# Designs tried in a protein design chat: VHH binders against q68dx3r342to642. Part 13

Target 1, 301 residues: q68dx3r342to642
Amino acid sequence: RDLCVVLLNGQHLEVKCDVESTVGAVFNAVTSFANLEELTYFGLAYMKSKEFFFLDSETRLCKIAPEGWREQPQKTSMNTFTLFLRIKFFVSHYGLLQHSLTRHQFYLQLRKDILEERLYCNEEILLQLGVLALQAEFGNYPKEQVESKPYFHVEDYIPASLIERMTALRVQVEVSEMHRLSSALWGEDAELKFLRVTQQLPEYGVLVHQVFSEKRRPEEEMALGICAKGVIVYEVKNNSRIAMLRFQWRETGKISTYQKKFTITSSVTGKKHTFVTDSAKTSKYLLDLCSAQHGFNAQMG
Short names: E, the ipSAE of ESMFold2; O, the ipSAE of OpenDDE; V2, 0.75 times the mean of E and O plus 0.25 times the DockQ between their complexes.

## First folded at step 4 (VHH)

Design c28 (framework vhh_gocatamig_d2)
Fold by ESMFold2-Fast, scan of step 4:
Structure c28 (fold): chain B 301 residues (1-301), chain A 123 residues (1-123)
Amino acid sequence: as target 1 above (301 residues)
Amino acid sequence: EVQLVESGGGLVQPGGSLTLSCAASGFTFSDYALAWYRQAPGKKRELVAGITSGGSTVYMDSVKGRFTISRDNAKNSVYLQMNSLRAEDTAVYYCAKEFGTDSLTGTYYFDYWGQGTLVTVSS
């Protein structure tokens, strides 16, 4: 039986497994292939509605596989069983990572999250990050470059929404000029600067999931951000997220679920905040994710 | 929509003076930092002088004490007064507007909107 695991470098790894294979067995095979040593930060996830859901190592693949996967390998649908190797736990600074390859994986993840608009920041920082990625991937500006001949594709470095606002031509000109003026950092040094910039963003390391107000109205679309530091409650307006509340773990009382409801209690105010998810499974997942992030925060100090 | 138009370049003898002007339109001038860059043939562009919205200035070492950047918010213009010109100052000079500031590093990012003005220092 075949399973596709998408790595952070974009590589699609075909993993052979059987009906009794666990997520943990696949994780070990994939991380061994990728030559990763610091495994604590990584997990395997499936994607649903543009959101990543991390899987427990003891889960059997047959429980999450598409219909027909277990029965007949040749009766596979046009939709392949796909999982993603992603960073689940984010360190506050790259200096806490011991191996260059781990730092490189963090770079690849954050670069992808910026491009796919999972990590938001202002226009100026987006352009800076694009230039740092050019320095990391191409090195210094080509000395014999003809201005009318592009040496990169803007969509590989700048989010689509910013390209639409600025136009592709303006982005190409501004990023090329910024790259021309940059010569001090390249390779791993440029990647580390990219990490430092992203690690200081408010939304760095936040795993975001769609939720709704208990008294659901179309204008009351919300999201929960779960990270090492705690929980962030977002209001979603015109496809933009606005942080309304931030709960540090020390400020968090009881977290509970009941059916499709997820409830977090402020230990400071005593107030209960209840959110509705798409399923009881999602509510339970959010509770488990909160426990995992809180545990990670306690371990890192 | 943002437009910067440079003027004032020309041919001068070593030790001479020139004043460059940049007329700006398409944005709220008083809210942004502005800068003068230059590029000599076969060399990369370099920052010559910058002025923030609050009036603070920065200069490259080789022009410090010889060049003065200033702005006139009422006229939407920025100026570069160049004294004691040297052959090494020969370049195309570009006016640039701030398009972003990285508050984490304090770095200003400038775009280029003019076609520049040529300054030649030769005997």
Scores: ipSAE 0.000, ipTM 0.098, lowest interface PAE 20.5, mean pLDDT 81

Design c29 (framework vhh_gocatamig_d2)
Fold by ESMFold2-Fast, scan of step 4:
Structure c29 (fold): chain B 301 residues (1-301), chain A 123 residues (1-123)
Amino acid sequence: as target 1 above (301 residues)
Amino acid sequence: EVQLVESGGGLVQPGGSLTLSCAASGFTFSDYALAWYRQAPGKKRELVAGITSGGSTVYMDSVKGRFTISRDNAKNSVYLQMNSLRAEDTAVYYCAKEFGTDSLTGEYYFDYWGQGTLVTVSS
């Protein structure tokens, strides 16, 4: 049977598997093809409602496959099964990454998350990151550049919301000017500076999922951010997130689920915070993700 | 991008007091832990005091009861109030911003972004 895995460089990889193949077997095949050696940080995920859900290595593909995949080994557009290779665990300091290819994968994911508005930061930093990406991917500002001729597409470097606020023309002018002034870095050095800038962001390495407050109306959206440091509770308004509460793992008591409810208890105050998800499966996933992130943090300490 | 500018150092007599200030820019100040480190001639740099984004504080044993760290998120500043100063407190004091945290061990990783401010305690 056929399965498509989307890599961080945008490549679509066709993987041959059978009904009993596990997520772990596919992960090993994909990471081997991509020549990744530092596998600890990576996982395979499926996408639902623009959110990534990581799969356990022991999961059989037939449990998560689209309807009819098990019965039809022939590839069709209606039988497409797609997974994503993504970074699940983010290191707090990039000096821990031993291989340039691992650092490059971190660059690709953070670059994509900024562009697709999964990782938020202020306008000045967005422009700086766009310039660093332009330097890393295009190289130096062209010596014979005519100011009236664009040499890149702003939508490939700057999030759509910022382009809407500033206008495409203003973004192009400011990015081009910053690129002209900052053309000393090349390739990997520009990527490393991009990584240094992004790791300083409050939402660096935070995996975000939509939830609802048990005590609020369903129209009042919230989000949970789960990362190596702990859990962040966000209030969501007009597609922006505001951190309301932060739980470090040492400040976290019991985390539990019951049906569609996810509950986190403060070990400091004893207060319980309950959130409603779209399903019992999502609530259990959030609990499992918390355990995985806590375990990763313990392993890296 | 990240800038931390220390000020307030000087010459004081033993038993005196001094307030150090650190002005921060280039990051979302309220989301990070800040710390004061010091380095005396011929010695390694050591953590003097730290303050988390939530306001929790940590202190080196030799300064507990004498030094107080505080922050003002509206002014993007962190302060170190030093009382009952001793000759052994003589050092260059550095303001540092968190770049990583190990929450299970309670250890915070800080980096240095200033030239520091010299504190000399001498009679």
Scores: ipSAE 0.000, ipTM 0.099, lowest interface PAE 22.0, mean pLDDT 82

Design c30 (framework vhh_gocatamig_d2)
Fold by ESMFold2-Fast, scan of step 4:
Structure c30 (fold): chain B 301 residues (1-301), chain A 123 residues (1-123)
Amino acid sequence: as target 1 above (301 residues)
Amino acid sequence: EVQLVESGGGLVQPGGSLTLSCAASGFTFSDYALAWYRQAPGKKRELVAGITSGGSTVYMDSVKGRFTISRDNAKNSVYLQMNSLRAEDTAVYYCAKEFGEDSLTGTYYFDYWGQGTLVTVSS
């Protein structure tokens, strides 16, 4: 039997497995193929409503597979069984990563998260990150380049929202000029600077999930950001996230779930903050994710 | 800051007894469930015993009748009394505090703190 695993470099890997195979077995096969040595930071996830949900390594594939997968291989256009290799735990600084390939995977994930607008930052930083990506992928500005001829596509380096605001032509001109004036960084050095810049962002390493207030009003749409440092409560307006509250783990008294409700209690104020998810499974997942992130933070602190 | 300090581990002969202690600080002790986990080299960490804020207890099958978990809210401490120890009980024992609760399933989620305490059962 086959399933598809999407790697951070965009490749689709067809993985052979058994009906009795676990998520952990697939994870080991995929990370071995990708030649990864530092496995602690990675996980396999499925995507639902543009959000990634990480799977426990002990889970049997047949429990999560699309209907019919157990009996025959997946075919195109028919309930494709697709998983994603993603970074689940983010280190505060790339210097904590021992292997260059691990740092490269972090680069690929953050690069993709910027483009897909999962990680937000201001215009100047977006342009800087685009230039660093050009430097990493093309090296120094081409000496024989004709100024009026583009050597890259802006949509591969700059988020769609910024291209819409600035226009594609203006982005091409400004990014090309910045690249021309950039320092002579080697591919890996440019990636490390990209990592350093993104690791300073407030939303770096935050796994975001949609939640709602108990009133269920559209203007009260919220999101929970779960990361190594704690939980962030966002208000969502015009597809933009505004941080309303931040809980460090030491400031988190208790997390509880019941049905679709997810409640986090401040150990500082004693105040309870209750959110509604789309299902009891999602609420339980958020609690599990919080526990996992808290445990990761305790081990790295 | 939450702190859990394990103590009482050591070398003991098969059939012997040992009492593990965990001193807690940085939270309202009486409001949380507490647990003892253990991990032997090359094996997964496993729940040995747990005690809820209300005093209800749970034990893994292989230690039931031999181990007793208890708590002293006045001393902010949880204990694991281990009797009739076997070579298979050799592990690092970790004290864990409730981090969360899933009321739909009655499931408690625990976090470990510190390096644990080593228990070696051998002659």
Scores: ipSAE 0.328, ipTM 0.711, lowest interface PAE 3.1, mean pLDDT 86

Design c31 (framework vhh_gocatamig_d2)
Fold by ESMFold2-Fast, scan of step 4:
Structure c31 (fold): chain B 301 residues (1-301), chain A 123 residues (1-123)
Amino acid sequence: as target 1 above (301 residues)
Amino acid sequence: EVQLVESGGGLVQPGGSLTLSCAASGFTFSDYALAWYRQAPGKKRELVAGITSGGSTVYMDSVKGRFTISRDNAKNSVYLQMNSLRAEDTAVYYCAKEFGVDSLTGTYYFDYWGQGTLVTVSS
């Protein structure tokens, strides 16, 4: 049976497996192929409604596969089973990463999250990050550049929303000019500066999931952000997130689930904050994700 | 009995300015954080700006540089100076008093009092 795993560099790997194969077996095969050594930070996830859900290594593929994948012979199945290799645990600074390839994967993930608008920041920083990506991928501004000849596509470096606001031509001019005036950074050095900039952002390393407030109107959308530092409660409007509450792990008491409800208790005030998810499975996943992120935070320091 | 009374709202054109005031009574004003929230029709109330008992401030990203929150402990009042107003700032603005603080995170929890004051930005 075939399984597609999407890597952070955009490559699609076709992985051969059977109905008894586990997520862990696929993870090991994929990370071995990608030559990754620092596996602690990575996981395999499936995408549902533009959100990533990380899978436990003991999970059998047949439990999460699209309908018909398990029952049909490989050559007659038209169902595509797709997973993603993604960073699940984000370090506070890149100096904690031992290998250049691990740092490169962090760069690719954060660059992709910026382009896909999973990581938000202001226009000035978005342009700076685009220029750093050009330095990383093209090196210094080409001195023999023909003025009218494009050497990059703006949509590969700047998120679509900013291109729409500024226009593609203005983005191209601004980014090209900033690249021309940039310092002589290239390759890994430019990537490390990109990481340094992104690691200072409030949204860095936050895994976001849609929830609803138990005490509010059902149509009012919220989001829960889960990261190494704790939990962030967002109000969502016009495709933007506004941080309303932030809980560090040491200040978080009991986290519990009951059916579609996910509850966080403040250890400081004793106040309970209850959120409604789309399913009991999602609520349990958020609880497990919180435990994993808290464990990661404790492990790092 | 805690009372918060908002005033200063009105109709302004884009680029205009307004100062909102909140008069407070029924508690030791200087001991509590205060905040301005707003709510547009059909949307959730959102934190616009907050000020702690010590004078530290917080602002939502879309109003940074345009709005300034301040307090006058002698007058038991909190203010929101709104400059460079945009159509998206149209909402009912509510003054809120802190009812609890997560002292380790510095996260403040606010309750709403008063009827709010309507701000309409239209051309």
Scores: ipSAE 0.000, ipTM 0.085, lowest interface PAE 24.6, mean pLDDT 81

Design c32 (framework vhh_gocatamig_d2; at its last look DockQ between E and O 0.86; V2 from the best seeds 0.00; counts 0 for: pae E 3.2 > 2)
Fold by OpenDDE, look of step 5:
Structure c32 (fold): chain B 301 residues (1-301), chain A 123 residues (1-123)
Amino acid sequence: as target 1 above (301 residues)
Amino acid sequence: EVQLVESGGGLVQPGGSLTLSCAASGFTFSDYALAWYRQAPGKKRELVAGITSGGSTVYMDSVKGRFTISRDNAKNSVYLQMNSLRAEDTAVYYCAKEFGVDSLTGEYYFDYWGQGTLVTVSS
């Protein structure tokens, strides 16, 4: 059987497996191919409703595969089984990473998250990050370039929403000028600065999942952000997330699930906060993710 | 800050008995489930016994009938009475606090591990 794994560099890797193969087996194949280090930070995930769900290493592929996956080769794109290599655990500082390749993978992950607008960033920082990415990939501003031909595509470095607001031409000119005026920073050093800037963002390392209030009012759309530091409750309005509550792990007494319901009990106030997910599977996933993130935080000190 | 401090470990002969104690602080003890885990050299950490806030208990199959988990809420302590000890019981034993629960299935998640106490069963 065949499945596709999307790497952080955008490469699509075709992986051969059988119906009894586990997620762990696929992970090992992928990480060996990509020569990745410090594997503890990585995981395989599937995409559902524009969200990524990490998979347990012991899960058999046949349990999560789409309909028709057993029938190979696939005749329709709808039956393609696609997984994604992603960073699951985000360190607070890139200096905690021991290998340059791992730092590069973090760079790639964060570039994707910024570009795909999974990680919120204001306009000023977006442009700055775009320039840093150019420095990382191109080095210094190319002096010999023809003015009529851009040396990069704005859509590769700036989110679509900002391009739409500023226009492609304006973004091209502004980012090019910023790159021209930038300091002599390139390659790995530029990536490190990129990491430094992104690690200061409020949503850095936050894995966001849509949830609803118990009353399921449309105006009460919410999301949970789960990260190494704890859980963040977001109100979602007009495609923006506003942090309403923050539960550090020390402030979290108990997390419980019951069918579609996910409940956090504050260790400080004793108050229970209940959210509704789309399935019992999702609520359990969130609990698992919280436990994993808490464990990671404890391990890191 | 949540703290768990294990004690009572040591060297014991096969067939002997030990009582492990865990002193807990930093949380409302009576509201949470507690557990004992163990990790032998070269093996993964495994659940040995658990006790809910209500006093319900669960045991690993290999320790059933030999080990007893209990709690004293007044002393913020959980205990593991180990009888008829065997060589295979040799491990570092850890106390853990409840992190979460799947209320539908009754599956508990534990965290906040102590430093552990070594139990060695040898002739």
Scores: ipSAE 0.840, ipTM 0.933, lowest interface PAE 0.4, mean pLDDT 93
Fold by ESMFold2-Fast, scan of step 4:
Structure c32 (fold): chain B 301 residues (1-301), chain A 123 residues (1-123)
Amino acid sequence: as target 1 above (301 residues)
Amino acid sequence: EVQLVESGGGLVQPGGSLTLSCAASGFTFSDYALAWYRQAPGKKRELVAGITSGGSTVYMDSVKGRFTISRDNAKNSVYLQMNSLRAEDTAVYYCAKEFGVDSLTGEYYFDYWGQGTLVTVSS
């Protein structure tokens, strides 16, 4: 049977498997194909409602496969069985990564998260990151370039919302001019600068999931951000998320789940904060993710 | 800052006994479950015994009847009394504090760890 794994470089890898194959077996095959050696940071995830859910290595593929996959050795419909190779655990600084290929994967993920608007930052930084990516991927500004002729597509370097706000033409001009004036870094050096800039962002390495407050109307959307440092509570307004509360692990009391409810207790105030998820499976997943992130932080500290 | 400090490990002959102690600080001890885990060379870390805030206990099958977990909330300590020790009990023993619980299933997550104490059972 066939399963598609989307790699961070955009490649779609067709993986041969059977109904008894585990997530771990697929992960090993995919990371081997990609020549990754520092596996600790990576995981396989499925996407549901624009959110990534990481899978345990012992999970059998048939338990998570779309309906009919067991009965079809290769799915020919548009809705195929797709998983994603993604970074689950983010280091505070790229210097902690031993291999250039691992650093390159971090670059590709953060680059994609910026473009797909999973990682937010201000306009000035978005333009800076776009120029660094252009420098890393295209190289130096072309010497024979005519100012009016485009040599890259703005949508490959700048998020759609900023393009809409500034206009494509203005973005093209601004990025092109910044690229022309920036010839100090290229290739891997430009990627490392991109990593340094993104690693300073408040939302770097935060895995975000939609939740709802028990006390608010369902239309007042919230999100939980789970990362190596702890948990962030966001209020979601006008397609932007605003950090309302931050729980460092040392400030976190017991985390408990019951059915669709996820509760985090402040060890500082003793106050309990309860959020509603779409299912008992999701609330338990958030608890599991919190435990995993805390464990990762403890190992790196 | 959560701290768990284990003690009481050592070399003992098969059939012997040891008492492990774990001194805890940095949290409200009585509110949390505590557990003893062990890890032998080349094996995964495994749950040996657990005790809830209410005093309920759980044991792995191979230690039932031989090991007893207990807690003293006044002393912020958890203990593992090990009797009739076997060669296969040789491992580093770790004290762990509850991180969270899925109250629907009763599944506990332990991810605050001590440094461990070595237990060697050999003649």
Scores: ipSAE 0.612, ipTM 0.843, lowest interface PAE 1.6, mean pLDDT 88
Fold by ESMFold2, look of step 5:
Order: C-alpha cells, then structure tokens, then sequence
Structure c32 (fold): chain B 301 residues (1-301), chain A 123 residues (1-123)
C-alpha cells in the first residue's frame, strides 16, 4: 500500500510501502527523496486536533493508519493516510545548520507556523516577516509594478488574523511599501534574515500541546510548551495563551506520568505540578517528547 | 544542579571482583531511581542495573547473579558490586539518575549522567 507525506514546501509525496512497514522506513524514503542530509532535526508526525504528534521510527504504520487503509486501494478521503515531515528539534542559531537545504526547511516550517498562527509575534514583526518572505521569493520590489496592482496574494505572507484586523487592502499597501523601501535581499539571504528574526521569538522551537488543570472543575484549558530549553506552562483563554510557569531542564527533578496525568517535579523546591491530558497515550507521548528535547539540549550545550 | 561522580574502576583479572561507587548531589537522593550503564568501544550505552527509590532492583541478563546494585541514602551513594568479571564486561561505567517514569508501564528514563569510570578485565 501507499500513504501521503506532506513536505514542508507543500508537496504531497506518495510513498509505497508494505502494510507492516515502520515509520522509520517511510522517513528514510522521504528524506532520501528530499536530499536531506542533516536528519536529526526532523521527524514524521500525524496531526490530531491541529497539533502534530511525532512518531517513533519503530512504530508500525498499521498501528496508526486510518481504519480500512490495510484492505483497500485509495478510494475515499476516509481511507487517506497522511503524515507530515516536520522539524522536531530546533537549533538555537541557524549557523549550527551545515547545509542550505536544511536551513531552507527551517525557513519553510517557521513561515508556515507564522501563517497558521502556531508561532506568535506582534504585528510589526509579522509584517517584517511577510516582507522577508516576499524578498526570498521575488527579490526586490518590481520596478515596473503599478502601485495599485497587486503582485502577491496577501494570504501567502500575512496571517489571516492580521489581515482581518487591518483589512486586505491596508495589508497589501503596507507590505508593498515596506518591500519597496527594504534593502536588496535575495533568496537564501532573505531566508536567513527570516530565521534570524524568528529564532529570537519567545516561542521559537516550542512544541505546544493542550492539557488541563487538575485543580479546578471543570478543568481549565492549559497548554504545555516543550522545547530544547525546558517546559513552559500556559493558561489558555479565548484561543490565546499566556505563559504562567517555566521549567528549565536544570530546574526539573523528574517528569512522571500515570494514566492521563503528567507531573513535573521541581528539583529546586520539590513541588509537583500535575496536568491532565486526554489519554494515557498522550501523557506518555509528552514524557517521551520531554526526554527527547532534554537529550537534544545536552548535545547542543 | 545534578552531579554524579563515579569511582572504583580499574584493571582486574577475569573472575575477579570490583566495586563501583557513585556519589550524588543536587537532588533529594532517596526520591529517585538510580542506574548503572556501560559503554564498550563502538557500542551503544546499555543498562546494566537499576534500583528504584523503594529499593527494587533490575539487571540485564548477562550480569544477573554476578552484579549487585545497592544504595546508601544516608551517603547519597549508589554502588555496583561486580563479581566473576569477564572480558566482555570491559567498558566505561556510568552512574545515572532518573529523568522520568511512566508508572503505567514501569518504564524509567535516565537522562542525567556522570563522567564514567573505566573497568578493564584482562590478564
């Protein structure tokens, strides 16, 4: 059988595999096709509730495939099996990436995360990033452009929420003027500037997952941000998140899970912070993700 | 900050015995699982023995009956008594502290490491 892997450039890749094949086999095929050499930063993920969940290489595809995938050729959307090639581990500085293709993949994911509002920043930075993406694709402002005639689709560069607040016309004019006045950056040079800006953002490299408070009934919506530096605890209201606590790995005594519960024990105070997830599987996943990010951080530092 | 300092490694003849020790600091020792890992040249690190906060022990198959892990909570120390040593036991031995645990499966994650102590078994 086959499955679809979505690449960071948006390409949908059909991968041929045995029904009993592993995620690792698919990952190797996809990264070979994409000519990726710096593989340690990447993983395959499935999407659940707008969140990406990374898969272990040993996981058999049949364990995660949609119902009916094993029996039928692709016939309906319900039989579609889709995975995503995503960056799991984010370097602190793009200079640690040895190959331009790797930096391009970081650029693509960060751009998509900005557009899909998984990575937050203020309006001024959103406009700056939009201009940098334009420069990466088109270079300098078109000299033969009529100023009232759009040369780009606003939705490809600026998140929908900002377009709604400013209107499409105002965004078009503002981004065009900023592009016209910007320095001459091309392709990869503009992408590197984009990376430089995004790596300074507070939520750069943070993998966010929904959890709930143990303390209140009904349980309040919370989120955990897991990254190379540690764990961030967010309170979530009105589809907006606010950081309430931060645990650097050196401040983390241990992480334990039991059924749906995920607990961080402070090494400084001994205090325990417990969160409720939607399943024991999610709790285990978050522990695995923390362990992986902690290991990555040790290699980087 | 978590600190783990191994000692007691050295050269020993096949069939001999050796005791490794690990002095720990920077955490409440009695609350955490500890483990010994080893790494032979060209090999991955592998779990040799573990001991829970409650004193329960586990051993890899090849060392069961020959090695004994123990802890002294008063001294913040964990030990590995190695008897009937074989050439295949030659490795750098690392003390490790629990990073996390999944209570449902009993799976332990050991992510805090010492510097290691070399054990060489040869005539």
Amino acid sequence: as target 1 above (301 residues)
Amino acid sequence: EVQLVESGGGLVQPGGSLTLSCAASGFTFSDYALAWYRQAPGKKRELVAGITSGGSTVYMDSVKGRFTISRDNAKNSVYLQMNSLRAEDTAVYYCAKEFGVDSLTGEYYFDYWGQGTLVTVSS
Scores: ipSAE 0.405, ipTM 0.767, lowest interface PAE 3.2, mean pLDDT 87
ESMFold2 (binder alone), look of step 5: mean pLDDT 80; pTM 0.782

Design c33 (framework vhh_gocatamig_d2)
Fold by ESMFold2-Fast, scan of step 4:
Structure c33 (fold): chain B 301 residues (1-301), chain A 123 residues (1-123)
Amino acid sequence: as target 1 above (301 residues)
Amino acid sequence: EVQLVESGGGLVQPGGSLTLSCAASGFTFSDYALAWYRQAPGKKRELVAGITSGGSTVYMDSVKGRFTISRDNAKNSVYLQMNSLRAEDTAVYYCAKEFGYDSLTGTTYFDYWGQGTLVTVSS
């Protein structure tokens, strides 16, 4: 049977497997094809409601495949079984990464997360990151450039929300001017500076999932951010996330799930914070993600 | 509504065999790790064996090679096959389901359900 895996560079891989194949077997095939050596940071995920859910290597593909995948595919139809190779564990500094290809994958992931508004930061930093990406992917400002003639598309470098606030013309002018005034960083050096800037952001490496507070009205949307450092509780207003609480792992104490409920008990105050998810499976996933992220943090400390 | 019901305990002679069964209900069985704990008279409860949702297993040192944990997702059941039983294996055996994570200790913890099943190894 066929399975499609989407890589961080946008490439789609057709992976051959059978009904007994595991996620781990697919992961090994995909990372081998991509020539990745530092596998610790990566995982395979499926997308649900614009959120990524990482899969355990032990999981059999048939348990997560869409209906009909087990049946023989027709020549005119394709299996719609799609997974994504993504970074699950984010290092605090790129200097911990041994291989240039691993650093490049981190660049691609963060570049995409900024553009798709999964990673938030202020306007000044968004413009700086856009210029660094332009420098990494296009090179130095064209010496013969006519100021009024565009040489790039703003939507490929700046998030849609910022373009809407500033207007495309103003973004183009400011990014072009910043690019003209930038230092002559080339290729990998520009990518490393992009990584350094993003690694200092409060939202760097945070995996975000929608939740609802048991104590608040159902219409008041919240989100949980889970990362190497701990858990962040967000209030969601006007498609923006505002951090309300931050728990480092030493501050979380016990984390538990029961049906659709996910509970964090503060080790500092003893207070319980209970959230409601869309399913018992999602609550269990958040628990597993917390355990995995804390384990990763311990290995890197 | 989550329930775990242990069965299969009894009296067996040293060197004998016994199979414990745990019937589970009220949750999606295949998504959770399950474990067997035991408590001997005058001793603390200890983890005997565990099995992940994917089928990976762990055992305490004194039972390695003698006990085998397995699961049947179609029957919502977990089993403990006990061979070459010793007097020191005498205990009440409890089936446990994964419940949470303790970030202060860095360990997954299991919840206990029901009264367990008594295993007595004696001549």
Scores: ipSAE 0.488, ipTM 0.738, lowest interface PAE 1.8, mean pLDDT 86

Design c34 (framework vhh_gocatamig_d2)
Fold by ESMFold2-Fast, scan of step 4:
Structure c34 (fold): chain B 301 residues (1-301), chain A 123 residues (1-123)
Amino acid sequence: as target 1 above (301 residues)
Amino acid sequence: EVQLVESGGGLVQPGGSLTLSCAASGFTFSDYALAWYRQAPGKKRELVAGITSGGSTVYMDSVKGRFTISRDNAKNSVYLQMNSLRAEDTAVYYCAKEFGYDSLTGEVYFDYWGQGTLVTVSS
């Protein structure tokens, strides 16, 4: 049976498995193929409504596969079975990573998350990160460059929303000028500076999931961000998220779920914050993700 | 609504065996950890055995090697196989489902939904 796993470099890997194969078996095959040694930070996830849901190693593929996957190989499914190799646990500083390939994977994920607008930051930082990516992937500003001739595509380095706000021409001119004035970093050095900049962002390493408030209208969407440091409550407006509350693990007391409801009780105020998810499975997933992230944080210091 | 129904308790002689069963409903069984607790008259409730959604197990020291916890996700059931029973194992046994996480202690906590099943070990 065929399963597609999307790697952080954009490569689609076809994995051979059977109906009884586990997520863990696929993870081991994929990470071995990708030559990764520091596996602690990585997981396999499926995507639902542009959100990544990480899978436990013991989960059998048949439980998460699209309808028809268990059928005979000759039966063509309308939907392919696709999983993603992604970073689940983010270190506070790249110096904690032992291998260059692991640091490169972090760079690829953060680079992609910036472009896909999963990681938010201000315009100035977005332009800086775009220039660092140019240095990492293209090298130094070309000496023979004619100012009017393009040497890169802005959409490969700058998120679409910023291009729309600034116009493509302004972005190209601004990024080209910044690249020309850059410190001439080489490949990996530019990637490490990209990591250093992103690791200082409030949104770094935050896994975001859609939720709804019990008290709000159904069309008023919220989101929960879960990361090594704790939980962030977002208000979602005009396809943008605004952090309303930030709970470090020491500021949370108890986290519980009941059916579709997910509740965080503040250890500081005693106030309960209840959110509604699309299913009991999603509420349980958020609880498990909180436990996993807190455990990771405790393990790292 | 979450329901956990315990069965299999009874009177057994020291050295005997019993298998307790817990039938679960009202939640996606395979996603949750399950545990067996017990409470003897005049004593505090204590965790006997636990099993994660992935099948990892934990046991109280006094039952380790004598008791085995298992789960059957297809039947929405968790079991406690009790061998070499002792008088001190006499208690009401409760099946419990994972309820939440306490970030201050780093511990998962369980809830109780059944009446329990009485195990009496005596001559």
Scores: ipSAE 0.422, ipTM 0.714, lowest interface PAE 2.0, mean pLDDT 86

